# Designs tried in a protein design chat: VHH binders against o26223. Part 296

Target 1, 191 residues: o26223
Amino acid sequence: MKLLWTSQHIKVTVHIDGKVSKMDVLEAIKTRRSIRKYQDREVPEELIDKILDAAMCGPSAVDERPWHFIVVRNREMLEKIPEVHPYGAMVKDAPVAIIVCCDSSLEKIPGFWVQDCSIASQNILLAAHSLGLGAVWTGVYPLEDRVEGIRRLFSIPEHVIPFSVIPLGYPAENPGTRDLFDPDRIHLEKW
Below, E stands for the ipSAE of ESMFold2; O stands for the ipSAE of OpenDDE; V2 stands for 0.75 times the mean of E and O plus 0.25 times the DockQ between their complexes.

## First folded at step 18 (VHH)

Design YB7 (framework vhh_7nfr_2; at its last look DockQ between E and O 0.01; V2 from the best seeds 0.00; counts 0 for: pae E 11.4 > 2, placed apart)
Fold by OpenDDE, look of step 18:
Structure YB7 (fold): chain B 191 residues (1-191), chain A 124 residues (1-124)
Amino acid sequence: as target 1 above (191 residues)
Amino acid sequence: QVQLQESGGGLVQPGGSLRLSCAASGFTFSRYWMSWVRQAPGEGREWVSSISYSGGWTEYADSVKGRFTIARDNVKNTLYLLMDSLKSDDTAVYYCAKHKYSAFPETQDEFDYWGQGTQVTVSS
C-alpha cells in the first residue's frame, strides 16, 4: 500500500454525534479504550494513511525502525484471522486490520524490536482514537502458535515476525472512560 | 497429562467407509489445532488432514481430498475423521496429533502429542 497522505501537522478531529471536535494528545491518551465492536462502515484510506504515519513516528532503539505494516481489508482474510488467533474474534467484524511486524534484519540491538513495535502499535491505537475510530491491540508475539498462524496466513517471511493484529473501525460501542491513576505506583527518588 | 486416544479403525473393503475418533484430555482441546497423520507399513508418517480451533479451517493431503472429512466436537473434546471411498493405499495406522502452532503443519515437529494410533485396513 502506497501512502497517499503525508502529514506535517495532523489535526486531530473526532466526529462525535455528527460534530467535529479537536482532541489533544492527553485527551487521546486518557480517553482511549479498546473497541471490539464496529459499525458496518468502511474506513477511508486517508485515515489509514494518517494512522500509519503516526505509527512510524515513534522512537526506536538506535533508530532501527524495524516495523512493517500489513493492511488487511479483504473480507475473507479478516474472517480467517480468528482461526489462528483465539482472542481475535472481533477482527472478523472490522472493516480493516493492521498487522504490525518486525523485520529482524533491521534490528541493530537484539530484543529492542519488541519495544519498537509496541510503540508503533500504541501510536496506531491513539491515532485511531483521535480520528474517531475504535481499535484494539491483539497480541501475537510472543506466543508461537499465533506467530506461526499469522505468518503462514499472510505468507510472512521467516525473518519477519508478526507482533500484533489491530482491527480498526468506527465504534459501535462506548465503554466509557477510566481513571487509572494510582499514586501507590509512584515512587519518589527511591523505591 | 495430555492424552489422545484413537478409535474406529478396522477392516473394510475397497469403496467402504470408516469413522475414526480421537478422544482428547489433559489440555484445553478447543485451543489447539488438530491433525490426523497415518503411517503405512514400511513407509514414513504421512500428514492426512488438519483442522483449526473451531473447525472453520480444514486442509487435506491431495491423496485424500474429496474422500476424507476432518471434524471436531469441542464440547466432547473429540476429533473425527470420516473416511469415504476407501482404497487399499489408505491402509495404515492413523494417529491423532496435537498442534503446537495455529497453522497447518509443514513438518512433524509441529506436533507435540500423539495418540497410540488405530489400524485401518482396506482389503478385498
Scores: ipSAE 0.026, ipTM 0.449, lowest interface PAE 4.8, mean pLDDT 89
Fold by ESMFold2, look of step 18:
Structure YB7 (fold): chain B 191 residues (1-191), chain A 124 residues (1-124)
Amino acid sequence: as target 1 above (191 residues)
Amino acid sequence: QVQLQESGGGLVQPGGSLRLSCAASGFTFSRYWMSWVRQAPGEGREWVSSISYSGGWTEYADSVKGRFTIARDNVKNTLYLLMDSLKSDDTAVYYCAKHKYSAFPETQDEFDYWGQGTQVTVSS
């Protein structure tokens, strides 16, 4: 990626893991799978920065952009997450995790932050997939014990709400793609 | 009140080096991509380099690639530009710029705050 101010927008081909990154957006959405097994391989900071940029590109209610992100690489912290978040057991095996949070002081209308942070979380999953990484969304909110457990573990202040924990890394599994289209879920004009 | 203050400019000979600094205050510096932008006399502003929140992702204009290095210190809230192998064409006022939202702004209106600039002059 490249920035030019003088008169031209130039999009350059970027190479990720030796491949040209030209995945069609519909293909990315259809092929992304939850990945819970990771290689013992570091994820470069460059890729995390790209993922977080993508996370912040999402729309938000009244442009409130209430999201904050905690990047966790410390082994001891990653290993403690299952102690307060049992459905996050795979996090201990990931090289890195991103905690998506809402800062309620940025909220402009009540209750829409859940949609906002869901959008940011999905963008993280898609961006990771497009970069050759695997990830999974592990739910924190709205489960009160998970919210408080993660808040205490990472010293998150009371006005900030941990929404999701997303472990990621180079995949060590390939669950394949699924054909999930179901025309019975489509309703024309009325239910 | 956001404040960006550049320093470290001066007069150098071709082939020389300078290190520019930008002291940032009034915002959480580590939350934003930052850029250097320059303006030669009588010209428009030209993007030079950008750096991510952590410093793990850097981008450079082709005209400076391989000669300039952008860096940041999130403890000291300071942005840097190490300029090596300076050429006469590098003569400009150099500005520190705070990104508004996008990591990859396509226009200068995607920066919301600018410093006052520091003069770099390259002459024999």
Scores: ipSAE 0.007, ipTM 0.177, lowest interface PAE 11.4, mean pLDDT 86
ESMFold2 (binder alone), look of step 18: mean pLDDT 83; pTM 0.842

Design YB8 (framework vhh_7nfr_2; at its last look DockQ between E and O 0.01; V2 from the best seeds 0.00; counts 0 for: pae E 15.5 > 2, placed apart)
Fold by OpenDDE, look of step 18:
Structure YB8 (fold): chain B 191 residues (1-191), chain A 124 residues (1-124)
Amino acid sequence: as target 1 above (191 residues)
Amino acid sequence: QVQLQESGGGLVQPGGSLRLSCAASGFTFWRYWMSWVRQAPGEGREWVSSISYSGGWTEYADSVKGRFTIARDNVKNTLYLLMDSLKSDDTAVYYCAKHKYSAFPETQDEFDYWGQGTQVTVSS
């Protein structure tokens, strides 16, 4: 059975009245793209709240939930992020960014915090997309130069590790959809 | 191998100007902050100036603020220090230094590579 992946052009109908049409989870996952261009439009706090709520809904190792989030709207700070993150140029153009961090004091099992924060970061991306926003994951950890740069810029305590910077905004680009399915990456019962 | 090579030092009169260059190789230059550090005879190393990887953020020691300008050319992999209104107290060996972190240095340990230095002598 050839799964005919019909490229359904999911017209994200941004309803004028701010009601983002409910996107199902599979649609969100399949149609999500990294967005690096944003409209000159503010993101409502309500949407950020929803995104953060989603960010905290992911699983974590032994339910340690080590994540913290810094919401950055200050223009000066947004403009400084690219100076400490070499791939963060788009952040200065975003109305808001979320910095995902790990509080190491909350870790129950060492090392799983990377997975936890990754899940949180991905949930941010998916939630943003489902709400009609564009976002991109810019990695901070494990690169020490970026980690320390972000740490100092935001006065993050030593026991807290910045993990990712995620700019958010209404998208000013449409990179289209991708089919990333690769059957060669699927192994049945054994390698 | 990471290499930093300073040049442009020399003898200059008080009030004069010099332009130092640091040629960088062996690493992705534009991804790292860079600094100038100097050491006068008989003194410890003194931070002079730092620049972010894009050049959009610069800082200076109080002793050189308004007189020195740090710049970089990421295409040429070169760091610069423009020194104006030089004083006798500016006499030192000037070192180019690569940052470990994307931040202004707090200690000398935050530099992972140094050049050999170039001598700047300000004398009448």
Scores: ipSAE 0.814, ipTM 0.910, lowest interface PAE 0.5, mean pLDDT 92
Fold by ESMFold2, look of step 18:
Structure YB8 (fold): chain B 191 residues (1-191), chain A 124 residues (1-124)
Amino acid sequence: as target 1 above (191 residues)
Amino acid sequence: QVQLQESGGGLVQPGGSLRLSCAASGFTFWRYWMSWVRQAPGEGREWVSSISYSGGWTEYADSVKGRFTIARDNVKNTLYLLMDSLKSDDTAVYYCAKHKYSAFPETQDEFDYWGQGTQVTVSS
């Protein structure tokens, strides 16, 4: 008896000079928008894997890497998030959400975990966008009611701090790009 | 220690097919992207194909696109390359390579481990 080998659907790819296949990084940064409306379409586990890999590629203070991620697909749990996170209403309509958390026992420099988890959260948004998904960062920390509510809902231990909730899915809206460049925000040599 | 062991190479006529396997051990296989790289006699190494942790993201060199299929089995810790419509240009030693952390290595130093290789020969 021999193992059966079946063909997979092959993605169209160009691998030239080390550039990534579909979207360059500057294009991704400039075109990413917060997406709050999602198609009724499942997000494959493989795409979540790619997104979380990107999340963990970020720099952290003294390489402390304090982040943990909760992947939420359960419909009942997604529908409960708005009850403790009032500006997270779109989460109930998302096929999946990622909760970015800090394990405070991993901190090496007090208080820099906020920057660390912010970097991981932004990387999630960019990676999702590059994969054809839409996402939005909804804030949890530092709002005490949201932190406490999310901690209770997901049985998060006291030394772990929920930082953000990021619903994602295939977008059902296209808000377009923005021109946000403001030269008055740029200071040469000094303020 | 990391071990990568290729198998499934051989002699085949143009238009034929082969299936390469790479048995992996000594590391958490599902956490890493994996690649196939080939080397023809007297040539440098040429990237052939890469596959993500779960197998959901695959990439191919232009020279093999539409003819080769990369796959992985994370239960058996095995990487595969299904080679179809083989041409004389495909004659090479094929290596299984483990990525360090990058999805798209620019240089060979972004692969930290290599297999011993398996010979594929396409001739009439």
Scores: ipSAE 0.006, ipTM 0.145, lowest interface PAE 15.5, mean pLDDT 85
ESMFold2 (binder alone), look of step 18: mean pLDDT 81; pTM 0.824

Design YB9 (framework vhh_7nfr_2; at its last look DockQ between E and O 0.82; V2 from the best seeds 0.00; counts 0 for: pae E 6.7 > 2)
Fold by ESMFold2, look of step 18:
Structure YB9 (fold): chain B 191 residues (1-191), chain A 124 residues (1-124)
Amino acid sequence: as target 1 above (191 residues)
Amino acid sequence: QVQLQESGGGLVQPGGSLRLSCAASGFTFSRKWMSWVRQAPGEGREWVSSISYSGGWTEYADSVKGRFTIARDNVKNTLYLLMDSLKSDDTAVYYCAKHKYSAFPETQDEFDYWGQGTQVTVSS
């Protein structure tokens, strides 16, 4: 790690990102779209490792880091997810899915695990996008029907709560970018 | 209000076949797992078969595998049980049951609605 400093009292070091394959973070956030159609192409293990590393970089309440991840590549299991999650139909067509879970035994303060796992889930989407993959967050928690369906399908124990299912793969669609900025949502000093 | 109405039961000789139907109303049938459960005279209720909301996942009790077929028609909101090679042991009241969750049930407490049942009698 380089020290950051100014010319007066601190050395300043700038690290240049690789221009051949790296996406700027603001560009990634602005251009990420939900992708529900995937090429018939495997996703290398190395990309999944990078995505999960990014997922775990998120902040969490009092650093509780309650997240666990199930990586699903088995075709039979991917095809069963839509049978317990009717709005996850695209999962059967994905080469891989990641299930984001909360281990409640790691909670340090009640209820903030939802924010923690939401952060991890969004980081998965952004990291996948930056690596040339498409993904979509399909909601599980807080819908009891979906939570129980996913828990039983993957033998998830009672103290672990499935939060989201994120299918991903090389995209077979390009929905384009959107301009969603709405100044009416910005309140200065007060509501 | 959820309603489940079974039909198609009757008296059948051993080796015969029957087709049970269950008309469903009062809920989004195409979004729920469904089951058949039976109760023989003097016995508790016995799970027979379950089917996922789309029909893509079916499960059967060992006692009926290869002889019974569960099916559903999500346009007509109807659940079916095709019973072949019937035996005297299959004599029971057959119930249509709605799952609480979109999952294979682990206990009978996870069926939140039941039909009135239809009698199947297999006699030699």
Scores: ipSAE 0.092, ipTM 0.574, lowest interface PAE 6.7, mean pLDDT 88
Fold by OpenDDE, look of step 18:
Structure YB9 (fold): chain B 191 residues (1-191), chain A 124 residues (1-124)
Amino acid sequence: as target 1 above (191 residues)
Amino acid sequence: QVQLQESGGGLVQPGGSLRLSCAASGFTFSRKWMSWVRQAPGEGREWVSSISYSGGWTEYADSVKGRFTIARDNVKNTLYLLMDSLKSDDTAVYYCAKHKYSAFPETQDEFDYWGQGTQVTVSS
């Protein structure tokens, strides 16, 4: 699968209520929800390319960019993921999943890869949402049982650490929006 | 505290059948892979079979494939091993084992808890 990496300015057209609208970054952040139900509809490769492009645009410690991505479309593999990931039940219903991994050989400073891969994972979620897709972050690291399960399932080398599994698809649910702003969590100048 | 307790072992004739059970407690059973491992007299431990969370994925040692069936009841927190067409070479202590990882075992170190075992003897 030749991923066409076109750096084109992602005009994000989101279909909300049957209308194509542009979603700005703040809207994407505020309205994003975990989606665990998907339509029986394939996700175009173009959208996956855009999502992966976004995933690689986040900052990383000393620009180490340790992330790798496994794009999974094979139905058999998608169906096996829940057997090695106890909270990955929805993956079997998704048309595609992205596994975010860290190549430890790319680390410049130990430990920051978790932040780097987190940023990449979040960007995947936001990009997906902005493109009219639904996604959910299913954590793999730091739970060793899941890490090793995913590693063996996908024959991931020892120096590469699976971090998250993110199923994606067109949403078949609408959980609504929520307001998570809490002023009590904000401290001015000092605690 | 994690507890695994095997039962169902006994003496059977060649060609006979047994059903082993393993009662699990002290952990979320439905969130762990489980295995059966056996040890014959004078021999090392031998992996027999493993089962995933839901039971949707199972594997067997070549020596028992087609004869043994691993199953689980996540409501009852119980692991099972159905043993058919038993042979003399199946004589061993059978152990229930909890996995560290969500994968089929490669080494014995991949189990973090073991039962006390149940004796299976196949003899004419």
Scores: ipSAE 0.742, ipTM 0.884, lowest interface PAE 0.6, mean pLDDT 92
ESMFold2 (binder alone), look of step 18: mean pLDDT 82; pTM 0.835

## First folded at step 19 (VHH)

Design UA1 (framework vhh_lunsekimig_d3; at its last look DockQ between E and O 0.87; V2 from the best seeds 0.69)
Fold by ESMFold2, look of step 19:
Structure UA1 (fold): chain B 191 residues (1-191), chain A 122 residues (1-122)
Amino acid sequence: as target 1 above (191 residues)
Amino acid sequence: EVQLVESGGGVVQPGGSLRLSCAASGFTFSEYQLYWYRQAAGIERELIATITTGDSTWYVDSVKGRFTISRDNSENTMYLQMNSLRAEDTGLYYCAAMYSETFYGSPQFDYWGQGTLVTVSS
């Protein structure tokens, strides 16, 4: 049998728990699901480091890289997040959450930091999935009450904007994959 | 056709109890986050309770300890157990649903019910 590189997917080698693990990039993208139920199990610091490394690999407008990350493991703080973000109830049940922020002092061109932080947030989800973790993106920006609440809760400076809260942990649910391809969304040459 | 249908509303005295149900048809209930809202006359809809696909719950302070949200995915039904009812709990109660692959929870939901009236009066 022969090894082939095909145009339909790229294989990425990932090292976890002392073993070599591979997940095709397209497989990772298609199988990632929002996970809101987590095992009572710590997420090792080394996995968080790998996830944040991946978060910082995304492109950004004029290479401004405006992102900052707050890693939250403290139970009291995790339990307080739903008080200012009622749609993020699962955060209190996660072993860890990552808050993605924009430092506006790093913004080189106005208005693109939202795209920049969105790229970092999605990379966190994909990296977590590839490492055997489950995660979900809970939106903060542009909802003013959520932004103010998270900023107050975590003592985030005035010039730093909390963008998303991403709880993660070893999954305790498996929602399965979906077939969402819709050819009506594809326009050839023009609308 | 996707539908959410609330039931269990009615007239009850202060201190009484009611159990609201929200029955779903036309979609896979287990993949939706579920919500109860209420609307008193002259007031905008208020989020009062949430339950995620992972069964995590949240309650607004005014109902905390008195109301309990739950879901039964095998019956495609969500419940709101309302105890120690007060006059200020009077209003229309709505259920809402949002698909699990959302990064934005908000009052803009995929599906809404038509509401069930709860009247707390002597």
Scores: ipSAE 0.597, ipTM 0.830, lowest interface PAE 1.9, mean pLDDT 88
Fold by OpenDDE, look of step 19:
Parts: sequence; structure tokens; C-alpha cells
Structure UA1 (fold): chain B 191 residues (1-191), chain A 122 residues (1-122)
Amino acid sequence: as target 1 above (191 residues)
Amino acid sequence: EVQLVESGGGVVQPGGSLRLSCAASGFTFSEYQLYWYRQAAGIERELIATITTGDSTWYVDSVKGRFTISRDNSENTMYLQMNSLRAEDTGLYYCAAMYSETFYGSPQFDYWGQGTLVTVSS
């Protein structure tokens, strides 16, 4: 009995040029690129909600779900983020950014929160892409200057650790796709 | 072979202007974020300007309003227009490039130039 794992194609409806397109999960993964240029167009709250829903669907260590999300739309705040995060220059030009944080009080096993927040961050990127948006992961943790900068800027409590800043918007660039499959990185049964 | 080559440095009086260039070869220039660094004598290297693949720019406070970073993907060249130069702007200026899918915020760049010297003196 070959258990045909019916790959549940999670089809996400993507609004591209007013047309609803469905993107399956593998397509989203393979075609996703970091997007750092955005249209002068607001992102509907509905899309942000869907993205955040996806962000919270990932696994976490012992199901600790330590993540919190700050949704930033205020132009002044978006413009201030690059002051403490120079590699996030594009944030000031995005209509919205999501800051992924860890509440350390929710951590059950030390150290796994990095994996948890990484999964959440990646799900944000994939969900955004599947919805016709562009996004980029700008790393905050573990760089102390960025962590403290974002903490101060957003009045984040000491027990909460900012992890990533993810600007989002309708893409205004198309960097193309990548083919990064490397069979030499695959080992069967043992190294 | 990958190469970044800075040019345009020289000696200028305070209040003067220079335009630096960073010519790139051997990689897909348009897929890289670009950076200008400078290092003064006895001082740690500092980031002074960045430009993303989407032409978003950032400047350190000390050069805001005076320096302008730009890029020409058709020419594989990044520029730094420096106006109202000051003595404290003296240093070796480096260009650096980081691939677009690198999100690791460490100042680890894929490519560095050799630098061009800027001297601001009366």
C-alpha cells in the first residue's frame, strides 16, 4: 500500500494585476525572492492578517509559540528603523513592516526560540509572496546594536527580543528566480 | 574574476567636492546591495552610505545632506557624490557588495574594493 502522501497543495490566492491567481506552496518556496522595492500602494489589512496567521502556523519547540509581531505602518516609525538598522534601508520605503519578536517568558526550552522565530519569519516571507507581495528578511538578532536599537525605538520590554524586521509591499522589482538545487548536499542513509 | 575598483579619490580643500566611483565586474551587479565605507587613520572602518537593489538609500548622520550614493546597473558602477567636504572626511573609501538573498546583517560582504584615498586639507 503505497501511502500516496497527497501533498495537500495549499493554494493561496494571489492578487496579481487585479487577477486572483493560486500559488501552491512549492511554487511559493521556489519562486520567492527578497524584494526591496515597493509600489506606492498600501497593503490591505486583510493581507497582513493572512500573513500573520501563516506566521503563527509554524511549529515551535514544545509548542511554546514564543513569537510576537509588531505591525508598523506609521511613516515616521518606518523612517526611523534604518537609523538603528542600516541594512534595513528599504524599510523606510515600504508601506508596512512586521517586527518579529520573542517573548522569553514563553520560552520552555532555552535557545529554541531562534528556530521558532525563524520559522515564523520565513512563513511571513512565503505567505507574502503567495499573496502577490514582496518582502525581505532583515536580521536583527543576534546583533546587539540592532536588537537594542529596535527595542528602544519600539519600547519593547527587556524580556522580549526583537528578532527580525520584515518590510512588505507590492513589489516594484523582479529579480527573477534561482535554481539552487545541489545534489551534492544530499546524503543517503549516512554521510 | 570578481572585482570592485574604486576611483575618484584625491586631495581637495575644505568645502570642495569629489565624486567617487566603484566599478564592478565578474558578478551580477544588479542583484547586490552596495555600500560605501571609509577608514580614517587610527579610526575603525565605518559604514557611511548604502544603496539597495531597489535604490533605497541610507547615510550615516555625519554625511547626510552632503553625500549622495547612486548606482548605474547598466554600467555596473556605484557612485558617491561628496559635497561640502570637511577635514574629518579624510580617509580611505571602500566599496562593498552584498548579494540580495543575504539577510545576515553581519558586515560580511561578498566583495570588497581596495579603496580610494580622499584627503581634505587646506
Scores: ipSAE 0.654, ipTM 0.845, lowest interface PAE 0.8, mean pLDDT 91
ESMFold2 (binder alone), look of step 19: mean pLDDT 80; pTM 0.789

Design UA2 (framework vhh_lunsekimig_d3; at its last look DockQ between E and O 0.71; V2 from the best seeds 0.00; counts 0 for: pae E 2.04 > 2)
Fold by OpenDDE, look of step 19:
Structure UA2 (fold): chain B 191 residues (1-191), chain A 122 residues (1-122)
Amino acid sequence: as target 1 above (191 residues)
Amino acid sequence: EVQLVESGGGVVQPGGSLRLSCAASGFTFSEYQLYWYRQAAGIERELIATITTGDSTWYVDSVKGRFTISRDNSENTMYLQMNSLRAEDTGLYYCAAQYSETFYGSPQFDYWGQGTLVTVSS
């Protein structure tokens, strides 16, 4: 009895040129790339909502769900982000960015919030890609200058830690796909 | 073999111009964010300009309006046009490359050049 693992195809509807395409979760994972060039096109609020919904669906330590999200569409603010985050130059050219933050007051076990916010950030990237958008993870934490820069810029309280800045938009570049499978990284039962 | 080679450095008077080049080989140039750093004598190396795979650019405040970073993927070359040069622009200029799937934005880069010397003096 071959247990056909019915891969529950989470089909995400992607609007590409007015056509709705479905992308399964494995396809999204395998084909996702960092996108740093965007079309001069606004991202509908509906898509942002879906992305944020996905961001909140990941597991967290003791189900602490410490994440908060700042959605930034203001051009002035987008243009200011690179001033405190030089490696986020593309943010000023994106129609929208999501800042993933941790509310430390929600943390139940110390240190796991990094994993929680990482999962949320990755889900944003995957969801964006599944929806026909391009995105890139620009690291904020644990670089103190970036953490404090983003904190000041967005008036983030001291107990809240900015973790990542993720610009999003319709992609204007196609870097292709990668095949990074490495069987040497797989160990059976023991190292 | 991977290589980044800077060129175009030299001696110039204040107010003058130079164009630096960084020629890349041995890797897929178009998939890398590119950076110019400089190091003056006795001073820590500083980031002065970046250009992403999508041609988004960033500049440190001291060079804004004077320097222009660009890239030509067909030639595997990055450029830095430097105008209105000042004495404080004197230093060794380095190019660096970082793979597009790197998200840390850390000062760790995949590849570095050996540098080209820029001297601004009267």
Scores: ipSAE 0.680, ipTM 0.855, lowest interface PAE 0.7, mean pLDDT 91
Fold by ESMFold2, look of step 19:
Structure UA2 (fold): chain B 191 residues (1-191), chain A 122 residues (1-122)
Amino acid sequence: as target 1 above (191 residues)
Amino acid sequence: EVQLVESGGGVVQPGGSLRLSCAASGFTFSEYQLYWYRQAAGIERELIATITTGDSTWYVDSVKGRFTISRDNSENTMYLQMNSLRAEDTGLYYCAAQYSETFYGSPQFDYWGQGTLVTVSS
């Protein structure tokens, strides 16, 4: 039996943050809006990769990282999502959607995967916005009919839980910014 | 005062048409996803049509091809054009609005109208 040894030469790619995104994080958080109308324009795979990289950077309970992502570009599949998710009608008009899922076999501590997948979902929205895209979080979990419908449509195994569907594309609407700060929601030292 | 008011209901023969309107006062439709619900006597309300802030639409299977939802943000009004009406379409029709920044696609904690009655004569 021959002992095999291989090596890989890695070329490090330098990221130029100012060329990819110039948006300050506080600006991104304050200006992100739910976008439900998209240009008829492809979203490059490179931008989806950056968005999913950002999604996976979130903290998780005991570092369990239970998230998985399904990237959907197929027109037939995008058009079927509203059939099982009636409040996601805009998905059929998006060039791409990301389905955020929990793989329950990766849970290290029960009951925190919802927070974990919520963090990933919000990071997708912020990363998309910082890249000049518009997105919206459409809720799947905990609505049993939506969960089962999406699971069947995408052949998702029983131990994997679809959490959210996030259509995205270059925006074709601009709802503007809002001033939502409410100091009455802030309590010092106690309620 | 914030209000949604439906109108256009009435009695119609099978195969007929009606156009329902839903007018808003005290808030602006352009920031809301809009819905039509239907309730037959003794039955829970059912969602029958939606229209998003981006004008994407959805219909329940029983009304596809017969009903058309639309909106006119400049008039602060939503419409439901109902064609080829059947006896099973009889019921109280409600409009509802949901703020655009919700991720839970249901008009909870948002606005509902008082309903307009549609009776298909058969």
Scores: ipSAE 0.560, ipTM 0.815, lowest interface PAE 2.0, mean pLDDT 88
ESMFold2 (binder alone), look of step 19: mean pLDDT 80; pTM 0.792

